VH-VL binders against Riboflavin kinase. Designs and how they scored, part 3

Target 1, 134 residues: Riboflavin kinase, of Devosia riboflavina (a0a087m355)
Amino acid sequence: MGIRLSGCVIHGDKRGRKLGFPTANLSIAPGVELPPDGVYSCIVWLPGQTTHHGATASVGNNPTFDDVKERRVEIYIHDFDGTLYGHELNICLLTRLRDMRRFSGLDDLTGQTERDVAQSRAMLAHHALTGLLP
Key: E = the ipSAE of ESMFold2; O = the ipSAE of OpenDDE; V2 = 0.75 times the mean of E and O plus 0.25 times the DockQ between their complexes.

## First folded at step 1 (VH-VL)

Design k01 (framework fv_roconkibart)
Fold by ESMFold2-Fast, scan of step 1:
Structure k01 (fold): chain C 134 residues (1-134), chain A 121 residues (1-121), chain B 112 residues (1-112)
Amino acid sequence: as target 1 above (134 residues)
Amino acid sequence: QVQLVQSGAEVKKPGASVKVSCKASGYTFTDYYMNWMRQAPGQGLEWMGWINPNSGGTTYADKFQGRVTFTLDTSISTAYMELSRLRSDDTAVYYCARDYYDSSGYSFDYWGQGTLVTVSS
Amino acid sequence: DVVMTQSPLSLPVTLGQPASISCRSSQSLVYSDGNTYLHWYLQKPGQSPQLLIYKVSNRFSGVPDRFSGSGSGTDFTLKISRVEAEDVGVYYCMQGTHWPYTFGQGTKLEIK
């Protein structure tokens, strides 16, 4: 079911916090094929846990300072308040909600982020997710 | 000297699809987002969505989701807007426009000349 | 969606006189970064829209200083200190703070 990925949480962009939706940036291993750029409803397993949490994921390219382009995965974990830097997260991307948004600077509009999270919550409510493991 | 040049006018029947091109010059194509707008005769402007030429990522306004597709050919600095299942109320002038944070603050600083799409039977 | 309301919709002016256009948004346009993404465009007859003012009050390159923008939150104004013949057209405000981007209905400036 869905697309399963794992990655270590790395130093984050502070933009998500400014929008009221702090995100965990995942470092995905080189050569791992990511799904198409876009925003996804997903579930995430925290380190050592068998219970999952609802989340909203963005998958997309982000130009770097040295013109080195890399695709990144950012996760907003619903109803979670904590720091996960350096930990490995397991995720499952379930439904593609829309195509990729702006990921640089302040191009992630507050209204779009709120809409994505609301849609993600609604999609997750329709899935039979009980008992799924990381 | 930034320039966006769009393809010529199209006349289509209901149910057909149309593909409009927007060729950019005078700047680095991948540094700026490309937005698409339309304007029905005698009406105001309506935003359709954007494409990021650096990533190929797109965002579509809800009204057009499922009927519009934005694509790129970066080798010729060209963006495309394809609108399918055309209806008579899709008759409009379609515009592409460039957008860059930190130079214009999400504003559309340069626009193509527009492409008139007429849908009639 | 954020609704942008312009007034007046029709603005007849005499050459050399000032003109003023109002734009109101249904929600605050202040972004979390403290910036307000409210922009003004002019569409001259038979032409594409052109950017006049970005982020409330900043004039775009080549725009005459006769044009000025002001406002905050939900209430914005575009002013032309002395209208010239080349200013004829439809003026639009636009917000880039909230998704989707939305435009006002337009204000047609015409010479009496």
Scores: ipSAE 0.000, ipTM 0.526, lowest interface PAE 14.8, mean pLDDT 80

Design k02 (framework fv_roconkibart)
Fold by ESMFold2-Fast, scan of step 1:
Structure k02 (fold): chain C 134 residues (1-134), chain A 122 residues (1-122), chain B 112 residues (1-112)
Amino acid sequence: as target 1 above (134 residues)
Amino acid sequence: QVQLVQSGAEVKKPGASVKVSCKASGYTFTGYYMNWMRQAPGQGLEWMGWINPYSGGTTYADKFQGRVTFTLDTSISTAYMELSRLRSDDTAVYYCARGPDFWSGYEYFDYWGQGTLVTVSS
Amino acid sequence: DVVMTQSPLSLPVTLGQPASISCRSSQSLLHSSGYNYLHWYLQKPGQSPQLLIYLGSNRASGVPDRFSGSGSGTDFTLKISRVEAEDVGVYYCMQALQTPYTFGQGTKLEIK
């Protein structure tokens, strides 16, 4: 169940790592339709692995100068420390946790990120118990 | 080519209201907070608050709470700052400035409007 | 509110010489992320402020490398290695760790 995507890990910004939530930024193939902007509970398959890992994903616009919009998919893989740069990941977006929003400051962003990850963990645990995970 | 263009100078009497506009161009208006600052003659810069063009949400510094109102017209990428019940000590140059983008949260102001002089005198 | 204090208030400098401005905060500006939420702005005569340095030490786009920022916690410094005529104006530090954001009182750099 859920929305399946694949993409190559590319260099992204380091905000997540500095906030204690290192993220993998995915380059999604041209022409692939992305789901609505938001924060999602997610599972990910690491290179060469058959088991999934819990994750929290954000899908949203990254505004640039000259009114150019690009949509980003960033994944925080729960309890994973390491580098995946240049590797392809397979992911499945399962539950939309919230809409994307702007924050009043870094503490607001950090606090919401902590809540997002906690909610993602809880949702994934619930799905595992109810048999909704693949 | 980001630009913030503000409305022209205003002269007001004590007790009046003033509304300053800030028209944005060269970027996605809803992607960045809009901050308002003022600078009284011979004084430093003072932060007044921000508005979120995506949600319409506002935050006001306590000193201005109840007298200042931030509004938007997203169809023309314009933010407004209205200050009511003007006093002589509200005489200042008022600035809009682009705040943090959607992701960074770094809270620096990278582009500023040219400023609007508001003079409050009897 | 966080109080920001700059010194000196007035900084006369000979063209081509170095200049240094201090900024002190009443509370630490170091966030748990490892960043210091301290930014420097320059206001040239008759102009709006412009961003010089953000997060303590990062030069803003288009800012010459003769400008540098350093410091952590409560004590920050802006340095100009060789002052040029275009550097005249008032320099402000700003804390952005908590609202309300607050500025130092400003340091006026003049050529003399």
Scores: ipSAE 0.000, ipTM 0.548, lowest interface PAE 12.8, mean pLDDT 82

Design k03 (framework fv_roconkibart)
Fold by ESMFold2-Fast, scan of step 1:
Structure k03 (fold): chain C 134 residues (1-134), chain A 121 residues (1-121), chain B 112 residues (1-112)
Amino acid sequence: as target 1 above (134 residues)
Amino acid sequence: QVQLVQSGAEVKKPGASVKVSCKASGYTFTAYYMNWMRQAPGQGLEWMGWINPNSGDTTYADKFQGRVTFTLDTSISTAYMELSRLRSDDTAVYYCAREVGYSSSWEFDYWGQGTLVTVSS
Amino acid sequence: DVVMTQSPLSLPVTLGQPASISCRSSQSLVYSEGNTYLHWYLQKPGQSPQLLIYKVSNRFSGVPDRFSGSGSGTDFTLKISRVEAEDVGVYYCMQGTHYPYTFGQGTKLEIK
């Protein structure tokens, strides 16, 4: 049912902190194939837990000054306020909500993030997620 | 050991631009945000913004937005700060500093030695 | 923007005496998860700033235990139990809770 990934939280998104949607950025092992760029409804398992949490995931390019593209996975965990740096997360990407988009600034990004999270919550409410394990 | 080495002092005329470099060593360059600050002679510290070396994302303080650009060359672990349309009140020592990331600290643990930029006619 | 106000701005002290610097923020510095992002830096004459204390009360590596930080919400204090000659410089508080990051105006500690 969807795409399973795991990775360690390696750095923060300061824009996410400012917007009220702090994200966990995952270090994915070399050689793991990522799904197409986009925003996804997602579930996540915290270390040692069998209960999953709803989340909204962004999969996209990570440009550098040399235009070298590395793709990254960023997760906003719904209704979670803990610190995850250095911890390994197991996730399952379920539904692709939209393509990646450029933003005109933080207000534009905030508005879209609010819509993404609302859509993710709605999609997760309609999935049969009972009994899923990490 | 962690070290940030900045380019040398610059003297510029009003209206010119300046590009200061900050070369990192002793750690994984892409794992830590790079912040830029300045300090006018005899004055306090002023935050200019940050760049995320992993994503290329930047945030600029409103005062500098439109005049400052942060860039990277990850192949040589170097961050750059370019300030355009220089005015005499841009005369300052410019600093780069590494920021501790997602672990809930967000402090500047290591700073470059500073680059004096003098803007005069 | 969050305004950071330090007092005193000039702090002449005799060697071996204690020193205290106050820092007030115009807004609470407690982030949503409960951490307080208030940090102290020291700039010695002719040098770049160096981290002294992070998150209110944690001493950075190599910082002597005569330095301590305390406070909560909007009121913070840096204390030096006995001032040494090497402590001369300008002390800055900084908040990292709200964007943009802001610094206090600085407190110049001088030996008299």
Scores: ipSAE 0.007, ipTM 0.548, lowest interface PAE 9.9, mean pLDDT 82

Design k04 (framework fv_roconkibart; at its last look DockQ between E and O 0.06; V2 from the best seeds 0.00; counts 0 for: pae E 13.9 > 2, placed apart)
Fold by ESMFold2-Fast, scan of step 1:
Structure k04 (fold): chain C 134 residues (1-134), chain A 121 residues (1-121), chain B 112 residues (1-112)
Amino acid sequence: as target 1 above (134 residues)
Amino acid sequence: QVQLVQSGAEVKKPGASVKVSCKASGYTFTGYYMNWMRQAPGQGLEWMGWINPDSGGTTYADKFQGRVTFTLDTSISTAYMELSRLRSDDTAVYYCARDLGGDYEGYFDYWGQGTLVTVSS
Amino acid sequence: DVVMTQSPLSLPVTLGQPASISCRSSQSLLHSSGYNYLHWYLQKPGQSPQLLIYLGSNRASGVPDRFSGSGSGTDFTLKISRVEAEDVGVYYCMQALQYPYTFGQGTKLEIK
């Protein structure tokens, strides 16, 4: 069930704080295959915990002129506001909600993020997640 | 100390392309969006778009869509703005600037020194 | 596009006296987060713009406390409590709520 990833939280959980949706940026090992770019409903295990938390994830590539790609996943953990820099998170991507898209500005981005989070919450309530471990 | 150092002035003919570089130092290059602006002689500022150095993702102002391309060389902490099919009214000082807000907040705490691009025949 | 209108466009001021610049937007810049996405920049002659005030009223790092920003929604003001010689230049407001980000026309502050 779903796509399991783990990664170290790097600079990024302060991103979007002013928008009400702070995210944790995960650095994923270069050899790990990522799913298609997009927004996903997701669950996350915090360090040392066996219970999961609902989340909304965005997955994107990091291309460079040297053709070296760094794997990148951003996670908004539902109903959580704390610092996770330097910690390793385990996650499970469950349902792809939509493709990545361009925004017309901050209100468009915020409105779409609100819809993404609401849809993610609904999808997570729909899944059978009892007993799932990191 | 944070610095954004841009390439030198360019003189181009109509129809040519120009590529301006912006080399960042003194901070984590991938931690902040890079925005591009221009200012025609004696005129105000005009926003062209941004690039996310972390993902390579871009947003272009509709006016420049199809003529402008933002790219990166993360190995040397450098962002590039290439403007094609140049017209005389593209004559301007072009600026790169770091978005202090991170993602989409749009306040630019450090700016490059500017690159004058002159388009004339 | 969101239109930004500044007033006055020319502002002669005596050293040590206060100065005030107005910025009006064609639509509200107040986001649901409670922040106004209105920022102020100063461009000194021959130099790049520099950030003065962000999100309506927050002073950027290194900016003297004689600079302040106020306002909400569509009407914003930049105030300098006591003008110094180094304040000469063109002041711009900018909205960052909608793409494309747009700037006001600029207000040129001169010492008389």
Scores: ipSAE 0.024, ipTM 0.655, lowest interface PAE 6.8, mean pLDDT 85
Fold by ESMFold2, look of step 2:
Structure k04 (fold): chain C 134 residues (1-134), chain A 121 residues (1-121), chain B 112 residues (1-112)
Amino acid sequence: as target 1 above (134 residues)
Amino acid sequence: QVQLVQSGAEVKKPGASVKVSCKASGYTFTGYYMNWMRQAPGQGLEWMGWINPDSGGTTYADKFQGRVTFTLDTSISTAYMELSRLRSDDTAVYYCARDLGGDYEGYFDYWGQGTLVTVSS
Amino acid sequence: DVVMTQSPLSLPVTLGQPASISCRSSQSLLHSSGYNYLHWYLQKPGQSPQLLIYLGSNRASGVPDRFSGSGSGTDFTLKISRVEAEDVGVYYCMQALQYPYTFGQGTKLEIK
């Protein structure tokens, strides 16, 4: 079920904080295959917990050089207000909600992020994921 | 059971505003976008936009930008649509509808009963 | 805006006979996910709209199998294999790929 990933929380792109959706930016180990770029509904296990939380993730790579890609996974944990910087998170990507896209400005990005989060919550509510472990 | 119950019919004069309510029950209010449509008498359907009950974020169809405002009272699971500077061609039945979302964007599975707004001198 | 064009706008049909309604969009409704974001609604006299077909070809819960949707991209068709008296009303196609979501003009189906 879904695609499992893990990584350490780092500071990366701060756009999510300005939108009122604090995100955990994950550093993914080199050599780990990422799923297709896109926005996903997902489940996250906080450090030391076996109970999961709902979340919304974006998966994408930006070229840092012409022949090198930077790995990026950004996660908004639903109903979580805090920081896990320096901690490792375990996640399971479930439903791919959409492709990555470019935004014309902050209002455009905010509107899309709100729709993504709402759709992620709806998906998770319909599919009930009890008992799943890291 | 999922229900969307709208406020009653309104009669307004040109230049006034109207505020239509849509009370949701039987589901988690914050889990689904609320969409608003209207239908002029004897005419087709027109999408006005949506509001996200989780964040309060909105999208308005360009035609209504600047005249329509969607708001919420999440404590009573209620969405509101306010249309200002009313004209006679705003006479219509206004509907709220729940958006299933995700792979099913535009899947309006439950609709309110409609609220007739009549704009007349 | 994506323009949705239905034909015919008025459709008198003999009870028990087939009916077909066309819907054309001004641009492709095929999303990269493989779904066509085209839905069909029926508004029976005096009622709110109800969903019949979602994502081009899928019947909503409780919709009889005499209703079917087909097509992809810009051209879509709703078919009723045998029209029943309860099928009377106005049929709308709607695209949900891009904002604003837009409806066709409606097709009024009547028993003659």
Scores: ipSAE 0.000, ipTM 0.522, lowest interface PAE 18.1, mean pLDDT 82
Fold by OpenDDE, look of step 2:
Structure k04 (fold): chain C 134 residues (1-134), chain A 121 residues (1-121), chain B 112 residues (1-112)
Amino acid sequence: as target 1 above (134 residues)
Amino acid sequence: QVQLVQSGAEVKKPGASVKVSCKASGYTFTGYYMNWMRQAPGQGLEWMGWINPDSGGTTYADKFQGRVTFTLDTSISTAYMELSRLRSDDTAVYYCARDLGGDYEGYFDYWGQGTLVTVSS
Amino acid sequence: DVVMTQSPLSLPVTLGQPASISCRSSQSLLHSSGYNYLHWYLQKPGQSPQLLIYLGSNRASGVPDRFSGSGSGTDFTLKISRVEAEDVGVYYCMQALQYPYTFGQGTKLEIK
């Protein structure tokens, strides 16, 4: 199970890097149906690899930013420090963790991101134990 | 060198709108958030919000939500601040400022020269 | 909103003497990264504000080492070791940890 998506990593707002959670923005092909907006636990396959990595993904417009026209898919790959710009990534969204929300500032954003990542890791661990990972 | 050059002083009547421009030069316009502040005569500074030239995303202070609009013309590296439904207490010098830190960092290394907006009946 | 309180609001100083400005926030500005999201600006007479100190203790480019920022959490201090004539103006602290960004009232430094 899960929702599979594929996209090329493009430059984004680069906010996560400063917060310690560098994200990869995926350019999803037009016409591809995205799941509901929210934060998801997910797995990602890095280029040339058959094994997957755990990740935390966000889908939708970031409510903290007004006038954002397009829904975006951003992923924070756990325990990964490389750069992936220009590479095609395959991901699988597994569990929806929460709705997208507007943050009141850096502290709020950082705190919630930490919680999201922790919860994502927990969900991934659970899926691994139950054999639900693809 | 980095420069932010704002449009000239404005005189408006209550209920009108004002649009202030801020032309950036000397750096990559899309690489830095543009913040807007204002300062009433003899008063302190007040943050109004920012716009991300890369994405067009904006954040407005609640006080101005629904009354202020930030826009861009990236072709000429210019940011705009429009304030509508003006009232007398909107009289202030309005500043644009480049955010050196980027998203959520909120420290401004270059400022425009300021634009005086006077609202008077 | 985070309330920023500066003291004093008026600071007459003799040339060559040190100066100290306090800034207190209604809540901690210390981020988990270890940085304090507190910045200092100087607005000289008839000019736009200019950045002095960012993230609590970092001097902006071109800022003389006479200026220093210190503090953590809710209490911050801007110090000038030897005040010069060009230091006259209004000093503002600003927090950028939460929206909206908020400024202190400003401290007007004048030469006696």
Scores: ipSAE 0.020, ipTM 0.715, lowest interface PAE 3.7, mean pLDDT 91
ESMFold2 (binder alone), look of step 2: mean pLDDT 94; pTM 0.953
ESMFold2, look of step 5: ipSAE 0.000; ipTM 0.544
ESMFold2 (binder alone), look of step 5: mean pLDDT 93; pTM 0.949
OpenDDE, look of step 5: ipSAE 0.006; ipTM 0.634

Design k05 (framework fv_roconkibart)
Fold by ESMFold2-Fast, scan of step 1:
Structure k05 (fold): chain C 134 residues (1-134), chain A 121 residues (1-121), chain B 112 residues (1-112)
Amino acid sequence: as target 1 above (134 residues)
Amino acid sequence: QVQLVQSGAEVKKPGASVKVSCKASGYTFTDYYMNWMRQAPGQGLEWMGWINPYSGDTTYADKFQGRVTFTLDTSISTAYMELSRLRSDDTAVYYCARSEYYGSGSPLDYWGQGTLVTVSS
Amino acid sequence: DVVMTQSPLSLPVTLGQPASISCRSSQSLVHSSGNTYLHWYLQKPGQSPQLLIYKVSNRDSGVPDRFSGSGSGTDFTLKISRVEAEDVGVYYCMQGTHWPYTFGQGTKLEIK
């Protein structure tokens, strides 16, 4: 179950690093149907790996900055530190956690991002995810 | 104002089950996690898990996995904690408490009054 | 599980004097976001716990300014600048950074 997507990691803004949540921006083929805008609990497979990692994904435009009118898929990979530019990731969106919303400032965004990641971790711990392959 | 009102004290025999209720008012029930804790007489607090009223998803502390079940009746803004196969060391005051919907790191900001469960033969 | 250790466990204090409670965690409580999810609760005799301080140093609404929290990483302190009679009870630290949530053993503050 879940919604499977794959995409190449591209350059994007690095706002997440300032919040402690660096994200990978995925280039998804233009014809691929994306799920509704929102924040999702997600698993991701790194290049060459069959073991998945927990992640938190956003689908939509940046909720704090409204100057870019395009939909994006951004992935925060839990407990991962590294650079993935140019690599293809396979992901599975599992649970929609919330709708996208506009934030009043960095503290509001940071607090919500923490809640999103915490909820994503809780949802992933609840589900039996053994044996899933890219 | 925010209130969490729990059901009354229970006395059970070993091997029985107990079901404690926690009725919320003064806020949108589905916007906050409901956490369950217990406190044995003269002892400290122990976290048992949470339920997300929006999704119905639950997380249980390992010690209670398989014996505890959290459920909801959203039509009456009530959460339930059912503990089965009771042992004498389950004697404790059981508390519900709310935390922010999207966060495990959030503090437990409002607590129910507690429900004493006594397990004795 | 993260072990939370409080000291002292028993704290007799003279009215009007300061009090200090230590809380140490077995792992860093700094979340990847940079926030530290360490909270303090007070349980007055016969009552439910009530939130005093959240995220190390923030007073909950209505909490007197004589209460303050500080610390970082694994070492945290709750201070009461001038103990009043209504401050009697058991103080608990709690971490919410790691699953499952865990509490310290509690510090019983009594008037001597």
Scores: ipSAE 0.000, ipTM 0.519, lowest interface PAE 13.7, mean pLDDT 81

Design k06 (framework fv_roconkibart)
Fold by ESMFold2-Fast, scan of step 1:
Formats: C-alpha cells, sequence, structure tokens
Structure k06 (fold): chain C 134 residues (1-134), chain A 120 residues (1-120), chain B 112 residues (1-112)
C-alpha cells in the first residue's frame, strides 16, 4: 500500500516553521512519477532509522521559466523538532486527504494546516504499519 | 459530563463590540477544537470559525475576518468570541460548539446560545 | 464555497408516518480516507442544535434507531422511520470537508 518516494532535504519556505509546522522540502529526482497534487497522510524514515514517524505531506508542482519543471514535496514530521538539511529521507504517502487550495491569508493557511495534521494523525492511528522498512 | 455554558444576553448599539464567553467542563479543554456559529432570527445556521485550544490557532470565515476575534483562557477552560463594529444585521443567537480534534470533524456538544441584539 | 441544498424546506408529517430529507452538495464530500464529511443536526424549538448523524451514516450517542443517514459523495438522505412528537424542529445538514463549513438551509419538520 502507499506511494514510496525518496529525496534530499533542501532549503524550503520557512512559513511553516513560523506557524509551528516546520517542513522538510524534498528534491525529487527527474523522471520519478509524483501522485496528484494534494495533502497526504505519510510516514517518514529519519536518517539511519528503520522505524518510521508520522507525517503530513504536501505535493505540488513548482513550474520554472526554463523548460525544466521543478517538483516539490514538503513534509511536516509529527512531533519532530530539528533540521535535516542535506539528508535523504524515505517516505510513504498513504492516504490523500484533500486537494491543494488557495489560501486567503495566514490565518486560513494556519487553520487548514492544523486540520490537515489532525486528520493525518487520525488516519495513521488506524493503519497497520508494523514491519514497514525504508 | 460534557457541558458548554455561555454568557448571558447582550444589547448593544451599532458600532459597539460584544464579547461572548463559552466555559467548558467535563473534558480536557485542550483536546478539542471550539467552533462558533450564529443564527439570525428566523434564519439558518452560519459558521463563523474555529479555535484550537491546544495551539491557539484560529480560522475565521471570510465574512467575519477583520471583525471577529477568538481567544482563550485555558486556566478556566473558557473560549471567547469578540465581534466588533456591530451592525443591526449582527442581531443573532451565537453558539459555541465542541469539535473533535481528530478527523472527522463534527460538533458533538453545543452551548445554550447567547442572544446579541444590536439596535439604536 | 461548498453549497449545501436541502429539500424539502418545509415537511408536514402525520405522527407515526415516515419522513425523508435530502441534502445535496456542490462537490463530493467523500475523501480518499473513506469518510463522507456530511453531518446532520436537529434544532428543537427553543433549543441549541444537537448532533444526529455524523459521517453520513453514523448515529450519534442517544439518538433513537428510527433515525438513519445514507448517501455518499454529493447526495445524502436523512430518514425517520416513524415520526414522534419529539422530532419536531429544524434539521440541518453540514459539510466539514472544507472551510468555511457550510450548512443547508434547514428543513422544518411539523406535525400536521
Amino acid sequence: as target 1 above (134 residues)
Amino acid sequence: QVQLVQSGAEVKKPGASVKVSCKASGYTFTGYYMNWMRQAPGQGLEWMGWINPNSGGTTYADKFQGRVTFTLDTSISTAYMELSRLRSDDTAVYYCARDTAMVPEYFDYWGQGTLVTVSS
Amino acid sequence: DVVMTQSPLSLPVTLGQPASISCRSSQSLLYSSGYNYLHWYLQKPGQSPQLLIYLGSNRASGVPDRFSGSGSGTDFTLKISRVEAEDVGVYYCMQALDTPYTFGQGTKLEIK
């Protein structure tokens, strides 16, 4: 079950950190197929670990003016406080929670992020995730 | 048992502000979102927004953004809704309601309502 | 915004007869999670709204088994198998898929 992805953590938007939801921005290799844009319940393996952590993922494309389209996956790792810049993360996207949407302001973004994280936590509590490896 | 008790009825002049309280008991206050709704006389229900007592995070419906503020006093398990620059069409019964912090989102307990009348 | 449309808006019913209320949403309320984010509330005269049905079909605690919810996606139904006097009030459907949360117009059930 799920969609497996891996990527190196690069510098991303710091807005999530300011709002209490710091994210890891993953650089995904060219040619890897991404799922539809949206917010997903997710699990992540931290560097060197075989046990997973709950997460909430945002998947969206970031087009450039060049002929190469940049791809973007951002992960909020639940109950994790730290930096992972330069490390490779393995993730598994499990359940698509909602479509991407436009926000009318920071309050709207913060409120939706809180709901997304709560929904992700609830979905992960009901999955049989024992024995999954990176 | 879960109980949400709201402050009493208010009569205000146009341009004034009103602050309605909602005191929770019978559960862990920070474990559940608090939503605010209103209902004008003879009309349907309208959602105003929610506050997360664990984080202090809020979401306001666009119609009320800039005029409404949700706040908390966690030491007394109380949520507040303040609506400013009142107009006559703000006359309504205002409700607080508990929402689960876990998906799915639904309002399992409601306060008794607070009538706010705005008249000159 | 997600628009919720109820029908009928006025529902006169004879005691002991069945009643049915429709609720339609302008977009699907079914997530990949498997949940329909559609809930039903009853507001009895002079009272606060109370939860009847959550997630389309789950009966809330204390709600009699004569109440049932069904449907998925954009089309939902609340049924009362045998209307009792205590069922008088206004019934609202609500979507919680996206903010702002939105309610239907309300269906007033009256004994005729």
Scores: ipSAE 0.000, ipTM 0.517, lowest interface PAE 16.9, mean pLDDT 82

Design k07 (framework fv_roconkibart)
Fold by ESMFold2-Fast, scan of step 1:
Structure k07 (fold): chain C 134 residues (1-134), chain A 124 residues (1-124), chain B 112 residues (1-112)
Amino acid sequence: as target 1 above (134 residues)
Amino acid sequence: QVQLVQSGAEVKKPGASVKVSCKASGYTFTDYYMNWMRQAPGQGLEWMGWINPNSGGTTYADKFQGRVTFTLDTSISTAYMELSRLRSDDTAVYYCARAPYDILTGYSDWFDPWGQGTLVTVSS
Amino acid sequence: DVVMTQSPLSLPVTLGQPASISCRSSQSLVYSSGNTYLHWYLQKPGQSPQLLIYKVSNRFSGVPDRFSGSGSGTDFTLKISRVEAEDVGVYYCMQGTHSPYTFGQGTKLEIK
């Protein structure tokens, strides 16, 4: 696929922190076409960097304050523990790993997130990604 | 030896459901996608979708969305395809097939090996 | 959906002669990575399909060197340099660049 997106990191719910996988919510410009809902392997460029980082992204619907449905992109950046609020990120969605699904509870969600991240890591650990720019 | 072994032939009435199994051996089950295809008598191949055994995630071709469900039992390295609300035009040989990861895309989209096939006959 | 068109659909061949099968896609099969996900399968009578060529031109393990694949973009060819009796069956091209994955109609190769 190789879908390129950019957006500013905004405040969102803190769900990912409870799972041990803190996520960054991206504000994507209105009118930008998003890929189907799902979980994706992803690479991300931090502000001012030309070197990418591995990530796991989710794309899904999010109700807005005005009851207008808006799709959101949330990213877990692998091995990153800083803050990115207010910064613009460039990302590339590479592979759709699965459809979005409902979970029976926190343990179910945590287990699936662990599997998603592990699979994303495995797919991103290849020389084929060398030389990609923001 | 890498192989996929499918369950035996089924005869069903219209409106029934069928569940086909695909048991994998000779490789790490969670390292490869499992794809499902079918082939009506005398016709070509049609892709139905895939399941990712590592995550349980699925993608279904639009034609089958809402009627087909892919599931797994990773403890016995087995994938399942359940097709509901059967019609006479669902009569086909159903195949599972393994697909390796393409690291850049996470999926290479070539299929090897294929299961031996399961004939599902839907008749009144 | 990407439409895959094969030609010819019926291919009678004399033993020892060459054979050629064309596959055309309605859209480019070049992925953003530069890879082209076009694969060729053979289904022998009464058997499951088997992989022959992956990503345009790579022979799969155990496939004889009389088989070769070529092409780019939307136009692809499978060639058999000298047809043998075990080559009888239906040949399918498949694209994996665009979802959903799609197959050509199949080319039936028969000995005349």
Scores: ipSAE 0.000, ipTM 0.512, lowest interface PAE 17.7, mean pLDDT 81

